Miniprotein binders against q96jn8r1131to1294. Designs and how they scored, part 122

Target 1, 164 residues: q96jn8r1131to1294
Amino acid sequence: TLEFLENHGKNILLSNGNRTATRVASYNQGIVVINQPLVPQLLVQVRIDFLNRQWTSSLVLGVITCAPERLNFPASACALKRAAWLLRGRGVFHNGLKICEKFGPNLDTCPEGTILGLRLDSSGGLHLHVNGVDQGVAVPDVPQPCHALVDLYGQCEQVTIVNP
Short names: E, the ipSAE of ESMFold2; O, the ipSAE of OpenDDE; V2, 0.75 times the mean of E and O plus 0.25 times the DockQ between their complexes.

## First folded at step 11 (miniprotein)

Design th1 (at its last look DockQ between E and O 0.85; V2 from the best seeds 0.87)
Fold by OpenDDE base, look of step 11:
Structure th1 (fold): chain B 164 residues (1-164), chain A 98 residues (1-98)
Amino acid sequence: as target 1 above (164 residues)
Amino acid sequence: DELEEKIREIILRAMELVRKGELEEALELIVEAIRLAVENKDKELLVTAIWIIAYIARKLGDPELLEKVLELAEEAYELTKDPDILYYIERLEKALEE
């Protein structure tokens, strides 16, 4: 069963069998990691449950290749400088470096109810799915094993892991 | 840092070319990025550049290129000790066996 790990950002409260993550304070400290590593061709999805328009930015989605149980989470995913591939807004980042300026829809403007998915293809390409639609390869050749990461940042206050 | 910005720009451009399938041109750019990253002792940028060149090399499939990139990756690992580079070293080695 897919769940968020107990090792998470300081402002996160897990519920619903650890399938729901809620940021209960401030705008940051909201990183969560899914327990099982991504398996090729398996789609992992989260639904945006609640947005708080008090803030500007929104969630960051991506993968990490380090051991998640050992990770000391920074206040935001943007501060990860190693073993991190992230989607923020329309940008793709590796270890904090922008490697693509325009990819897929703008994650900062996804409304509540949006279902975001990650899937590794047989070649190790990381695909973004939005409401079931494959947006293409966001990151080619991602190291394995890797774990899906969600940063409940800014507007995004709650997400839930959902089945495809 | 002007040099760092240049490297960042080259990497971004290289990835754009990769996405377009223009691998030969991307290769030229990323080689330059690696050179500059080593010169500037920029470990973070070097890791990214190695990731990209390893991908390009495997896609192109040229054994001589694979060997050269493998050498670069090994050197980069010694400099950075980043485990992700080890992953790409293994991928390159497997590619050479095919």
Scores: ipSAE 0.912, ipTM 0.957, lowest interface PAE 0.5, mean pLDDT 96
Fold by ESMFold2, look of step 11:
Order: C-alpha cells, then structure tokens, then sequence
Structure th1 (fold): chain B 164 residues (1-164), chain A 98 residues (1-98)
C-alpha cells in the first residue's frame, strides 16, 4: 500500500500508518515522498486536510527522479536544483526553472478537501488529476524511475494519501 | 544576469511550442538556448535545455538529428554530471536502434 517515506522534511510528523503528513512547525521543512515509484497504471492521490490562509502560497506537488531514501531535503521543494519536476501555483518548474506559465488550476487557491493526483502515462507524461478529473499532461517526458513528492508549504499543514 | 534571463525566456517559449506540437520551431529555439547556456556556463539551464532537445529529437525521429543530439547530451553530461542526462542518452540510443 502507498505510504509516505520515513525520510522526510524536519517539520513533518507522520501518522495514520504513515498515510497522513502534518507540518507541525514554521512554514517550510515539509517535504514528503511516496514510498513507491510511479508506474503507468499507478494513481497517487492526496487530500488537502488543513490549510492556514495566513500565508499566500500553498503546497507544491510533483516528482523527483533521484532515490529518496537517503536524500537530504532542502527547506523547500523550490530549492531543488536537480531531478525535480514541480507544480506550484499555476506553473510547472524543472529544477527551479519555469517551463510552463499556466497549467491546470491554481494550487494556491485549492480548498480543504481537494484531492490532487499524479500519474504517468505510457509515454512518460506526468498527469495532474484534480478531484478525479484528469487535467492533462503537465510534463511530457519524465525520467523513470520517479517518485511523487508533496511539499507541505505555507498554507498547507496536512495531507492524507487516499485511494482512487 | 541579463543573458541568463534571456536563456530562461527562450526555454519557456520553446516549451510553449512543444506543447502546441510545433516541434521544428521549438528545435530552432532550443538549439539557440543550448548555445547561449554553454557560452555563459549556465549548467542548470543546460540540463533543462538538453532534456527538451532530447525529447524533440525522439519525437521527430530523424536519425541524423538523433545522432547530433546524442553527441550534445554526452558533452552536457561531462560538463554537468547530472545523472538525468544519462537517462536521456539511453533513450536517444534506443531511438537510434529503431
């Protein structure tokens, strides 16, 4: 079954059989990674449980292509300069470089209860799902193996892995 | 840096064209971005540009282009040591075996 990996950001507390991640301090140090690489038929979904609207930015969602078990995570996913394809706000970023201005909904405005999903298609395209609806290909060709990542940043204080 | 910002803008435009399926126009832009990134020693921008040109080359499928891009990727790996470029090289080599 899908769980968050024990190697995670310093401000994360895992619970619910490692299927729930809570950021318990500050606004950053909230990176978590799913314990299995993405494969074409796997849909990884998380529900936004708690938001603190005091901050402007919210969670970051995406993948990394390096082995996560012993990785030293930066304070925020936006500081990843290698092996990272991330969705933030409306934009898509590769290693911190914006490669798409607007894709899908604005993640900074998604309410509590929103279910966000990631999957690879057979061509290596990374798809975003929002409340069960495929938003299309965010990144057309992602190196494999890759691992789903969530950064509980700013507004986002808790997410839970849910089944499709 | 003004040159660094120019390279970023070219890459973003190239990806916009890729998403529209205008691969030949995107190729011309990304070749320019690679040239500038090498000249300016922008290793991080070079890695992204190599990912894009490798994708374009595989989608277009021209053996001559694939060989040229493979050489570019090998040189970029030596410069950057980014392991993801090894994945791109593997995919380019496989495409040439078609």
Amino acid sequence: as target 1 above (164 residues)
Amino acid sequence: DELEEKIREIILRAMELVRKGELEEALELIVEAIRLAVENKDKELLVTAIWIIAYIARKLGDPELLEKVLELAEEAYELTKDPDILYYIERLEKALEE
Scores: ipSAE 0.832, ipTM 0.925, lowest interface PAE 0.8, mean pLDDT 93
ESMFold2 (binder alone), look of step 11: mean pLDDT 84; pTM 0.821

Design th10 (at its last look DockQ between E and O 0.80; V2 from the best seeds 0.84)
Fold by OpenDDE base, look of step 11:
Structure th10 (fold): chain B 164 residues (1-164), chain A 98 residues (1-98)
Amino acid sequence: as target 1 above (164 residues)
Amino acid sequence: DELEEKIREIILRAMELVRKGELEEALELIVEAIRLAVENKDKELLVTAIWIIAYIARKLGDPELLEKVLELAEEAYELTKNPDIKYYIERLEKALEE
């Protein structure tokens, strides 16, 4: 079953069989990684459970290609400069470098209840899904294996892994 | 760093072209980015550029291009030791076998 790894950001509290991540302090230190690597053609989804509007930015979603069990998480996913492919706002980033300015909906404005998904296609393209709708290829040719990463940042205080 | 910013801009533009399917023009840009990254000894930007050129090469499918890009990737791997580059080397090798 899919669940978040015990190796996570300092402000994260896991619950619900490690399927729910809650950031319990501040606005950062909220990175979590899903235990199983992405399997091609299988959709992995998380639901935004709670937002705190005192902050401006929201969650970051993406994948890492390094071993998640050994990763020392920085305060935010934006600080990952290696082995990281991230979706933030409408931008796509590789190791901190913007590689796309406008992709999909703005993650900073997704309301509570939004279900965000990641799926590798047969060619290694990483797709973003929003409420079950395929938004297209966010990142072509992602190295495998890779793990889904969620940064509970800013407004985003809780997410839960949900089945398709 | 002015040169670093230039490389970043080139990479972003190259990816825009890739997304539009304008692979030949993207290729020209990303080759320049690689050259500049090597010159500036910017390992992280080099990794990104190698990812992009490897993707372009595989999409275009030209064997001669694939061989040249494979050589570039191998050199980049020696410089960076980045496992992602190793992955792309394997993908390029597989493409050459098809």
Scores: ipSAE 0.905, ipTM 0.953, lowest interface PAE 0.5, mean pLDDT 96
Fold by ESMFold2, look of step 11:
Order: C-alpha cells, then structure tokens, then sequence
Structure th10 (fold): chain B 164 residues (1-164), chain A 98 residues (1-98)
C-alpha cells in the first residue's frame, strides 16, 4: 500500500496510516516521499487538503532518483542539487536548473481539492496528472528507479495519498 | 556568472526544441552548451546538459553519434564525479549493444 516514508522533512507529521502529511510549522521543512519507487504501471496521486493563503508560493511535486530512506532532506526541495526533477509553479527543474518555462498548470494556484498525479510512461517519461487529466510528459527520460516527492511548501499545509 | 546565464538560456532553448521533436537542432544547441560549461567549469550545468545530449543520442539511434556522446559523457564524469552521469553512460552503452 502507498504511504509516505517515515524519513521526511522536520516539520511534517504523518497521520491516517501514513497516507496524510501535514506541515505543522513555518513554511518549509515539508518534504515527503512515497514509500515505493515509481514504476510504469503505478500512478501516485495526492489531494491538496489544506492551503494557507498567507503565502504566495505553494507545493513542489516531482521525483528523486537517489535512495530516500536515509536521505538528508534540505529545507526545500528546490535546494536538491542532485538527482531531482521537480515541478514548481509552471516550471520544470533538474537539480535546480529550469529546463522548461511553462508546463501544465501553475501549481501555485491549484485550489484545495486538486488531485495531482505522477506516473512514468513506457519510455521513461514522467507525466503529470491534474484531476484525472494527463498533462503530458514533464520530463522525457527520468532515470529509474525514481521516487515520488512532495514538498509541502508555503501555502500547502496538508496532502493525502488517494487511489486512482 | 555572465557565461553561466548564457549556458542556462541555451539549455532551456535546447529542451524547448526537444519537446517540439526538433532533435537535430536541439543537438547543435546542447553541444554548444556543453562546450561552454566545460570551459567555465559549470559542473552542475554540465550534468544537465549531458542528460539531454544522452537522451537525444538514444532517440536518434545513430551508432556513430552514440559513440561520440558516450566519450563526451565519460569526460564529463571525470570532470564532475557525479554518479548521475554513470547512469547515463550505462544507458548509452546499452543502446550501442542493441
């Protein structure tokens, strides 16, 4: 069963059988990782449960290709300088470098209730799903194995893993 | 700093071309980005550029191109010592074996 990994950001509390992550302090230290690698037949989905409008930026979504169980998480996913492909705002980033200016919707404006999904296609392309709609290939050739990551940053205070 | 911004712009443009399926044009741009990143010792930008050129080479499938890109990736590994590049090298080697 999909759960958030016990190794997570310092401001995260896990609940609901480790399927719900809540950021309980500040605006950062909110990285969580799904407990199994993303494989071609697996769709990982999270629902945005709570947003705090006091902040202007919101969650970051993506994958890391290094083993997450003993990873030392930075304060923000955007500080990952190795083995990371991230969706932030409308941009796509590799190791902190922008590689696409505009892909999919603006994550900073997704409302509560939005369901965000990640999956690999048969060619190793990473797809973003929004409310069940495939947004296309965000990253064309992600190394495997890779692990789905959510950073409950800024506005985003709670997400829950949901089944497709 | 000034050169770093130029390399970032070239990489972003090359990826735009990749997304449009313009692989030959993207290849020309990414080769330039790699050359500049090596000259400027931008190890982080080089890692991204190697991922892109390795992908382009595998999509095009030309054995001569794959061999050239493999040599380039091996040089980039020696410069950066970044283990991500070892994965790209393995993928290029597999593509040459067919």
Amino acid sequence: as target 1 above (164 residues)
Amino acid sequence: DELEEKIREIILRAMELVRKGELEEALELIVEAIRLAVENKDKELLVTAIWIIAYIARKLGDPELLEKVLELAEEAYELTKNPDIKYYIERLEKALEE
Scores: ipSAE 0.806, ipTM 0.910, lowest interface PAE 0.9, mean pLDDT 91
ESMFold2 (binder alone), look of step 11: mean pLDDT 83; pTM 0.812

Design th11 (at its last fold request DockQ between E and O 0.87; V2 from the best seeds 0.88)
Fold by OpenDDE base, look of step 11:
Structure th11 (fold): chain B 164 residues (1-164), chain A 98 residues (1-98)
Amino acid sequence: as target 1 above (164 residues)
Amino acid sequence: DELEEKIREIILRAMELVRKGELEEALELIVEAIRLAVENKDKELLVTAIWLIAYIARKLGDPELLEKVLELAEEAYELTKDPDIKYYIERLEKALEE
């Protein structure tokens, strides 16, 4: 079953069989990684459970290609400079470098209840799904294996892994 | 760093062209980015540039291009030791076998 790894950001509290992540302090230190690597053609999804509007930014979603068990998480996913492909706002980033300015909906404005998904296609393209709708290829040719990463940042205080 | 910013801009533009299907023009840009990254010894930007050129090369499917890009990737791997580049090398090798 899919669950978040015990290796996570300092402000994260896991519950619900490690399928729910809650950031219990501040606005950062909220990175979590899903235990199983992405399997091609299988959709992995998380639901935004709670937002705190005192902050401006929201969650970051993406994948890492390094071993998640050994990763020392920075305060935010934006600080990852290797092995990281991230979706933030409408931007796509590789190791902190913007590689796309306008992709999909703005993650900073997704309301509670939004279900965000990641899926690798047969060619290694990483797709973003929003409420079950494929938004297209966010990143072509992502190295495998890779693990889904969620940064509970800013407004986003809780997410839960949900089945398709 | 002015040169770093230039490289970043080139990569961003190259990826935009890729998304539009303008692979030949993207290729020209990303080659320049790689050259500049090597000259500036910018390992991080080099990794991203290698990712993109490897993808472009595979999409274009030209064997001579694939071989040249494979060589570039191998050199970049020696410089950066980035495991992702190793992955792209394997992908390029597989493409050459097809």
Scores: ipSAE 0.915, ipTM 0.958, lowest interface PAE 0.4, mean pLDDT 96
Fold by ESMFold2, look of step 12:
Structure th11 (fold): chain B 164 residues (1-164), chain A 98 residues (1-98)
Amino acid sequence: as target 1 above (164 residues)
Amino acid sequence: DELEEKIREIILRAMELVRKGELEEALELIVEAIRLAVENKDKELLVTAIWLIAYIARKLGDPELLEKVLELAEEAYELTKDPDIKYYIERLEKALEE
């Protein structure tokens, strides 16, 4: 069963059998990671449950290519300088470097109820799904094993893992 | 750093070309980005550039190119010690066995 790992950002409270993550303070320290690596047949989906529109930016979604169980997370996923492929706003980033200006929707404007998904294709391409619709390859040839990550940043205060 | 910003822009443009299927043009840009990143000792940008050139080389499939990029990736691993480069090396080695 897909769950968020117990190793997570300091402002996260896990509930609902570790399938729901809530950021209970501030705007950061909200990193969560899914408890098993991505494999081609696995679609990891989270629903945006609660947004606080008083903040400017919203969640970050992506993968890390290092072991997550004992990793010391930074305050924000964007500070990861190794082993990280992230979708933020409309951009795609590798280790903090923007590698695509515009991919998929603007994550900063996704409303409550949006279901965001990550999966690998057979070639190692990382796909974003939005409400069940494949947005295409965000990043070709992501190193494996990799692990899905969500940063409940800014506006995003709660997400829940949902089945495809 | 003006050179760092130039390298970042080249990598972004090379990735744009890759997404359009313009692999030969992307290769020309990423080779230049790697040369500049080594000159500037920018290890973080080098890791990203190696990911991209390794991907481009495998898509193009030319054995001579694959061997040259493998050598480059090995050198980049020595400079950066980034474990993800080992993954790229493995993918390049597999491509050469085909």
Scores: ipSAE 0.880, ipTM 0.940, lowest interface PAE 0.6, mean pLDDT 93
ESMFold2, look of step 11: ipSAE 0.875; ipTM 0.938
ESMFold2 (binder alone), look of step 11: mean pLDDT 84; pTM 0.815
ESMFold2 (binder alone), look of step 12: mean pLDDT 84; pTM 0.815
OpenDDE base, look of step 12: ipSAE 0.915; ipTM 0.958
ESMFold2, fold request of step 13: ipSAE 0.865, 0.860, 0.858; ipTM 0.935, 0.934, 0.932
ESMFold2 (binder alone), fold request of step 13: mean pLDDT 85, 85, 85; pTM 0.833, 0.835, 0.831
OpenDDE base, fold request of step 13: ipSAE 0.900, 0.900, 0.904; ipTM 0.953, 0.953, 0.954

Design th12 (at its last look DockQ between E and O 0.92; V2 from the best seeds 0.89)
Fold by ESMFold2, look of step 11:
Order: structure tokens, then sequence, then C-alpha cells
Structure th12 (fold): chain B 164 residues (1-164), chain A 98 residues (1-98)
């Protein structure tokens, strides 16, 4: 079964059988990783449970290609300069470099209840799903294994893993 | 610096072309981005550019291109030691063996 890894940002509290992550302090230190690498046929979905609109920026979603169990996470996912493909705001980033101006929705405006999904296709393409709707390939040819990551940044205070 | 910003803009445009399926145009841009990233010693931009050119080369499937891109990827691995480049090298080698 899908769970968040015990190795996570220091402001995260895991609950609900490690399927719910809550940022319990500050605005950062909220990185979580799914406990299984992405494979074809696996759709990882999280629901945005709680947002604090005090902030302009919100969650980051994507994958890392390094082993997550012993990784020392930075304060925010946007500081990952290696092994990271991330969806942030409107854009797609590789190791902090913008590689797409607009893909899918603006994550900074997704409301509570939005279900965001990540899936790796058989060609190594990373797909974003929004409320069950495939947005297409965000990133082609991602190295394997890769691991789904969510950064509960700014507005985003809680997400829960949900089944497709 | 201005050169770094230019390389970032070229990479972004190359990926725009990749998304449209315009792989040969994207190849022209990404070759230039790699040349500039090496000149500017920008290892982070080089890693991104190698991912893109390795993808393009495997999609186009031309053996001469694959061999040239493999050489570029091996040089980039020596410069960066990025494990993701090692993964792309292995995929390029596999494509040549087919």
Amino acid sequence: as target 1 above (164 residues)
Amino acid sequence: DELEEKIREIILRAMELVRKGELEEALELIVEAIRLAVENKDKELLVTAIWIIAYIARKLGDPELLEKVLELAEEAYELTKDPDIKWYIERLEKALEE
C-alpha cells in the first residue's frame, strides 16, 4: 500500500497510517516522498486537504531520482539542484531550471479538494493527473527508479494519499 | 550572468519544440545550448541539456547521432558526475546495440 516515507521534512507530522502529511509549523520543511517508486500502471494521487491563503505560493509536486530513505532534504523542494523534476506554480523545472512555462494548472491556485496524480508511462514520461484527468506528459524520459515527492510549501498544510 | 540567462532561454525553447514533436529543430538548439554551457562551465545547465539531447537522439534513432551524443554524455559525466547522466549513457549504449 502507498504511504509517505518516514524520512521527511522536519515540520511534517504523518498520520492516518502514514497516508496523511500535515505541515505543523512554519511555511517550509514540508517535503514528503511516496514509499514506492513510480512504475507503469501505478498512479500516485494526493488530495489537497487544507490550504492557508496567507501565502502566495503553494505545494510543489514531482519526482526525485535519488534514493529517498537517507536523503537530507532541503528546506524547500525548489532548492533541489540534482535529481529532481518538479511542477511548481505554472511551470516545470529540472534541477531548478525552468523547462516548461505552463503545464497543467497553476498549482498555486488549486483549491482544497483537488486531487493531483503522478504516473510514469511505459516510455518514461511523467504524467500529471488533475481530478482524474490526464494532463499529458510533463517530463519525457525520466530516469528510473524515480520517487514521487510533494512539498507542503506555503499555502499547503495537509495532503492525503488517495486511491484511484 | 547574461550567458547563463541565454542558455536557459535556449533550453526552454528546445523543450518547447520537443513538446511539439519538432525534434530536429530542438536538436539544433540543444547542441548550441551544450556548446555554450561547456564554454560557460555551467555544470547544472549541462546536465539538463544532456538529458534533452539524449532523449532527442533516441527518438530520432540515427546511429551517427547516437554515437555523437554518447560521446557528449560521457564527457558531461566526467565533468558533473551526475548519476542521471550515467543512466542516459546506458540507454544510449543500448540504443546503439539495437
Scores: ipSAE 0.852, ipTM 0.926, lowest interface PAE 0.7, mean pLDDT 93
Fold by OpenDDE base, look of step 11:
Structure th12 (fold): chain B 164 residues (1-164), chain A 98 residues (1-98)
Amino acid sequence: as target 1 above (164 residues)
Amino acid sequence: DELEEKIREIILRAMELVRKGELEEALELIVEAIRLAVENKDKELLVTAIWIIAYIARKLGDPELLEKVLELAEEAYELTKDPDIKWYIERLEKALEE
């Protein structure tokens, strides 16, 4: 069963059998990681449950290749400088460095109810799915094992892991 | 840091070319990025550059290129000790066996 790890950002409260993450304070410190590493060809999805329009930015989605159980999470995923591939807005980032400026839909403008998915293909390419639609390869050749990461940042205050 | 910004720009352009399938041109750019990253002792940018060149090399499949990139990756690993680079080294080695 896919769940968020107990090792998470300081402002996160887990519920629903650790399948729901809620940021209960401020706009940051909302990083969560899914317990199981991404299995090639299997889709992992989260649903945006609640947005607070008080803030401007929204969630960050991506993967990490380090051991998530021992990771000391920074206030935001953008501060990760190693072992991290992230999708923010329309940008793709590796270890904080922008490697793509225009990829897929703008994550900052995804409405509540949007289902975002990650999938590794057989060649190690990381795909983004939006409401079940494959947006293409966001990151080619991602090291394995890797874990899906969600940063409940800015507007995004709650997400839930959902089955494909 | 002007040099750092230059490296960042090169990497971004290289990835754009990679996404377009223009691997030969991307290769030229990323080689320059690696050279500059080493010169500037920029470990973070070096890791990203090695990731990209390893991908390009495997896609192109040229054995001589693979060997050269493997050497670069090994040197980069010694400098950074980044586990992801180690992973790419292993993939390059496998590619050479095919």
Scores: ipSAE 0.908, ipTM 0.956, lowest interface PAE 0.5, mean pLDDT 96
ESMFold2 (binder alone), look of step 11: mean pLDDT 76; pTM 0.696

Design th13 (at its last look DockQ between E and O 0.91; V2 from the best seeds 0.89)
Fold by OpenDDE base, look of step 11:
Structure th13 (fold): chain B 164 residues (1-164), chain A 98 residues (1-98)
Amino acid sequence: as target 1 above (164 residues)
Amino acid sequence: DEKEEKIREIILRAMELVRKGELEEALELIVEAIRLAVENKDKELLVTAIWIIAYIARKLGDPELLEKVLELAEEAYELTKDPDIKYYIERLEKALEE
């Protein structure tokens, strides 16, 4: 089953069989990684459970290609400089470098209840899904194996892994 | 750093072209980015540029280009030791066998 790894950001509390992640302090230190690597053609999804509008910005979604159990998580995913492909706002980033300015909906404005998904296609393209709708290839040719990463940042205080 | 900023801009533009399917033009840009990254000894930007050119090369499928890009990737791996580049090398090698 899909779960968040015990190796996570300092402000994260896991519950619901490690399928729910809650950031319990501040606005950062909220990175979590899903235990199983992405399998091609299978959709992995998380639901935004709770937003705290005290903060600006929201969750970051993406994948890492390094061993997640060994990763020392920075305060935010934006600080990852290797092995990281991230979706933030409408931008796509590789190792902190913007590689696309306008992709999909703005993740900073997704309301509670939004279901965000990641899927590798047969060519290694990483697709973003929003409420079940394929937004297209966010990142072509992602190294495998890779793990889905969620940074509960800013407004986003709780997410839950959900089945398609 | 002016050179770093230029590299970043080129990479962004190259990816825009890639997304539009304009691979030949993207290739020209990313080659320049690689050159500049090597000159500036910017390992991080080099990794991204190698990722992009490897993708372009595999999409175009030209054996001669694949061989050249493979060589670039191998050199970049020696410089950066980034495991993802090693992955790209393997992908390029596989492409050459097809």
Scores: ipSAE 0.912, ipTM 0.957, lowest interface PAE 0.4, mean pLDDT 96
Fold by ESMFold2, look of step 11:
Structure th13 (fold): chain B 164 residues (1-164), chain A 98 residues (1-98)
Amino acid sequence: as target 1 above (164 residues)
Amino acid sequence: DEKEEKIREIILRAMELVRKGELEEALELIVEAIRLAVENKDKELLVTAIWIIAYIARKLGDPELLEKVLELAEEAYELTKDPDIKYYIERLEKALEE
């Protein structure tokens, strides 16, 4: 079954069999990683459980292509300068570089209850799903193996892994 | 850095063209981005540009282009030591064996 890895940001508390991540302090240090690499048949979904609108930015999600068990997490996913393809706000970023101005919804405005999904297609394309609807290929040709990552940043204080 | 900002803008535009399927025009831009990134010694931008040109080359499928891009990726790996470039080198080698 899918779980968040025990190696995570220092402000994260895992619960619900490691399927729920809560950021319990500050606005950052909230990176979590899914315990299994993405494969074509695997849809990883998280539900936004709790948002604190005091902050202006919200969660980041994407993939990393380095070994997640020993990764030394930065304070925020946007500081990842290697092995990272991320969806943030309206844009898509590779290693901190914007590679697409607009893809899918603005993550900073997604409400509580939104279910966000990630999967790889058979060609290595990374797909975003929003409430079950495939938004298309966010990033082509992602190196494999890769793991799904969520950064409970700013507004986003809790997410839960949910079944498709 | 003014040169760094120019490289970023070129890469973003090249990816816009890739998403539209305008691969030959994207290739022209990304080749220029790579040249500038090497000149400016910007290893991080070079990694991104290599991912893009390797993808374009494999989509176009021209053996001469694949061979040139493979050589470029090998040089970039020596400069950056980024494992993701090694992944793309392997994908380019596989494409040439078709």
Scores: ipSAE 0.867, ipTM 0.935, lowest interface PAE 0.7, mean pLDDT 93
ESMFold2 (binder alone), look of step 11: mean pLDDT 83; pTM 0.805

Design th14 (at its last look DockQ between E and O 0.87; V2 from the best seeds 0.89)
Fold by OpenDDE base, look of step 11:
Structure th14 (fold): chain B 164 residues (1-164), chain A 98 residues (1-98)
Amino acid sequence: as target 1 above (164 residues)
Amino acid sequence: DEKEEKIREIILRAMELVRKGELEEALELIVEAIRLAVENKDKELLVTAIWIIAYIARKLGDPELLEKVLELAEEAYELTKDPDILYYIERLEKALEE
């Protein structure tokens, strides 16, 4: 079953069989990684449970290609400079470098209840899904194996892994 | 760093072209980015550029291009030791066998 790894950001509290991640302090230190690597054609989804409008920005979603159990998480996903492909706002980033300015909906403005998904296609393209709708290829040719990463940043205080 | 900024801009433009399917033009840009990254000893930007050119090469499928990009990737790996580049080397080798 899909669940978040015990190796996570300092401000994260896991619950619900490690399917729910809650950031319990500040606005950062909220990175979590899903235990199983992405399998081609299978959709992995998380639901935004709670937003705190006290902060700006919201969750970052993406994948890492390094071993997640050994990763020393920085305060935010934006600080990852290797083995990281991330979606933030409407931008796509590789190792901190913007590689796309306008992709999909703005993740910073997704309301509570939004279901965000990641799926690898047969060619290694990483797709973003929003409420079940395929937004297209966010990142082509992602190295495998890779793990889905969620950074509970800013407004985003809780997410839960949900089944398609 | 002026050179770094230029490389970043080229990469962004190259990816825009890739997304539009304009692979030949993207190739020209990303080659320039690689050249500049090597000259500036910018390992991080080099990794990204190698990822992009490897993708372009595989999509175009030209054996001569694949061989040249494979060589570039191997050199880049020696410079960066980034495991993701090893993945793309493997992908390029597989493409050459097809």
Scores: ipSAE 0.910, ipTM 0.956, lowest interface PAE 0.5, mean pLDDT 96
Fold by ESMFold2, look of step 11:
Structure th14 (fold): chain B 164 residues (1-164), chain A 98 residues (1-98)
Amino acid sequence: as target 1 above (164 residues)
Amino acid sequence: DEKEEKIREIILRAMELVRKGELEEALELIVEAIRLAVENKDKELLVTAIWIIAYIARKLGDPELLEKVLELAEEAYELTKDPDILYYIERLEKALEE
């Protein structure tokens, strides 16, 4: 089954059989990774369970292409300078470099209950799903293997892995 | 760094063209971005630019372009040691055998 990996940000508490991640302190140190690589036909979905609107920005969603089990995570995903393809706000970033100004919705405004999904298509394109609606290819030709990553940043204090 | 910011802007524009399917125009921009990144010794931007040019080359499918981009990717790997470039190299090699 899909679970969050035991190696995670310092401020994360895993619960619900490691399917729920809660950031229990501060606004950062909230990186979690799904325990299986993305493969064709695998849709990884998380639900935003709890937001604290006192913070300005919200979760980051994407993939890493390096082995996650022993990776030393930075305080925030946006500080990843290698092996990272991330959706933040409305933008898409590779290794901290903006590669798309606007893709999909603004993640900073997604409400509690939003279900966000990631999958690879047969061509290696990374798709974002929002509440069951495919937003298209966020990143063409992502290296494989890759793992889905969520950074419970700022507003986002809890997410849960949900089945399609 | 003004040069670094120029390279970032070129890469962003090249990706906008890629998303629109305007691959030949994107190729012209990304070749310039690579030239500037090498000149400026900007290894992080070079990695991103190599991903883009490798993708464009595979989509265009021209064997001579694929061979040139493969050589460029091999050089970029030696400069950056980024394992993702090894993936791009493998994909370029596979495309040449089609």
Scores: ipSAE 0.875, ipTM 0.938, lowest interface PAE 0.6, mean pLDDT 93
ESMFold2 (binder alone), look of step 11: mean pLDDT 85; pTM 0.829

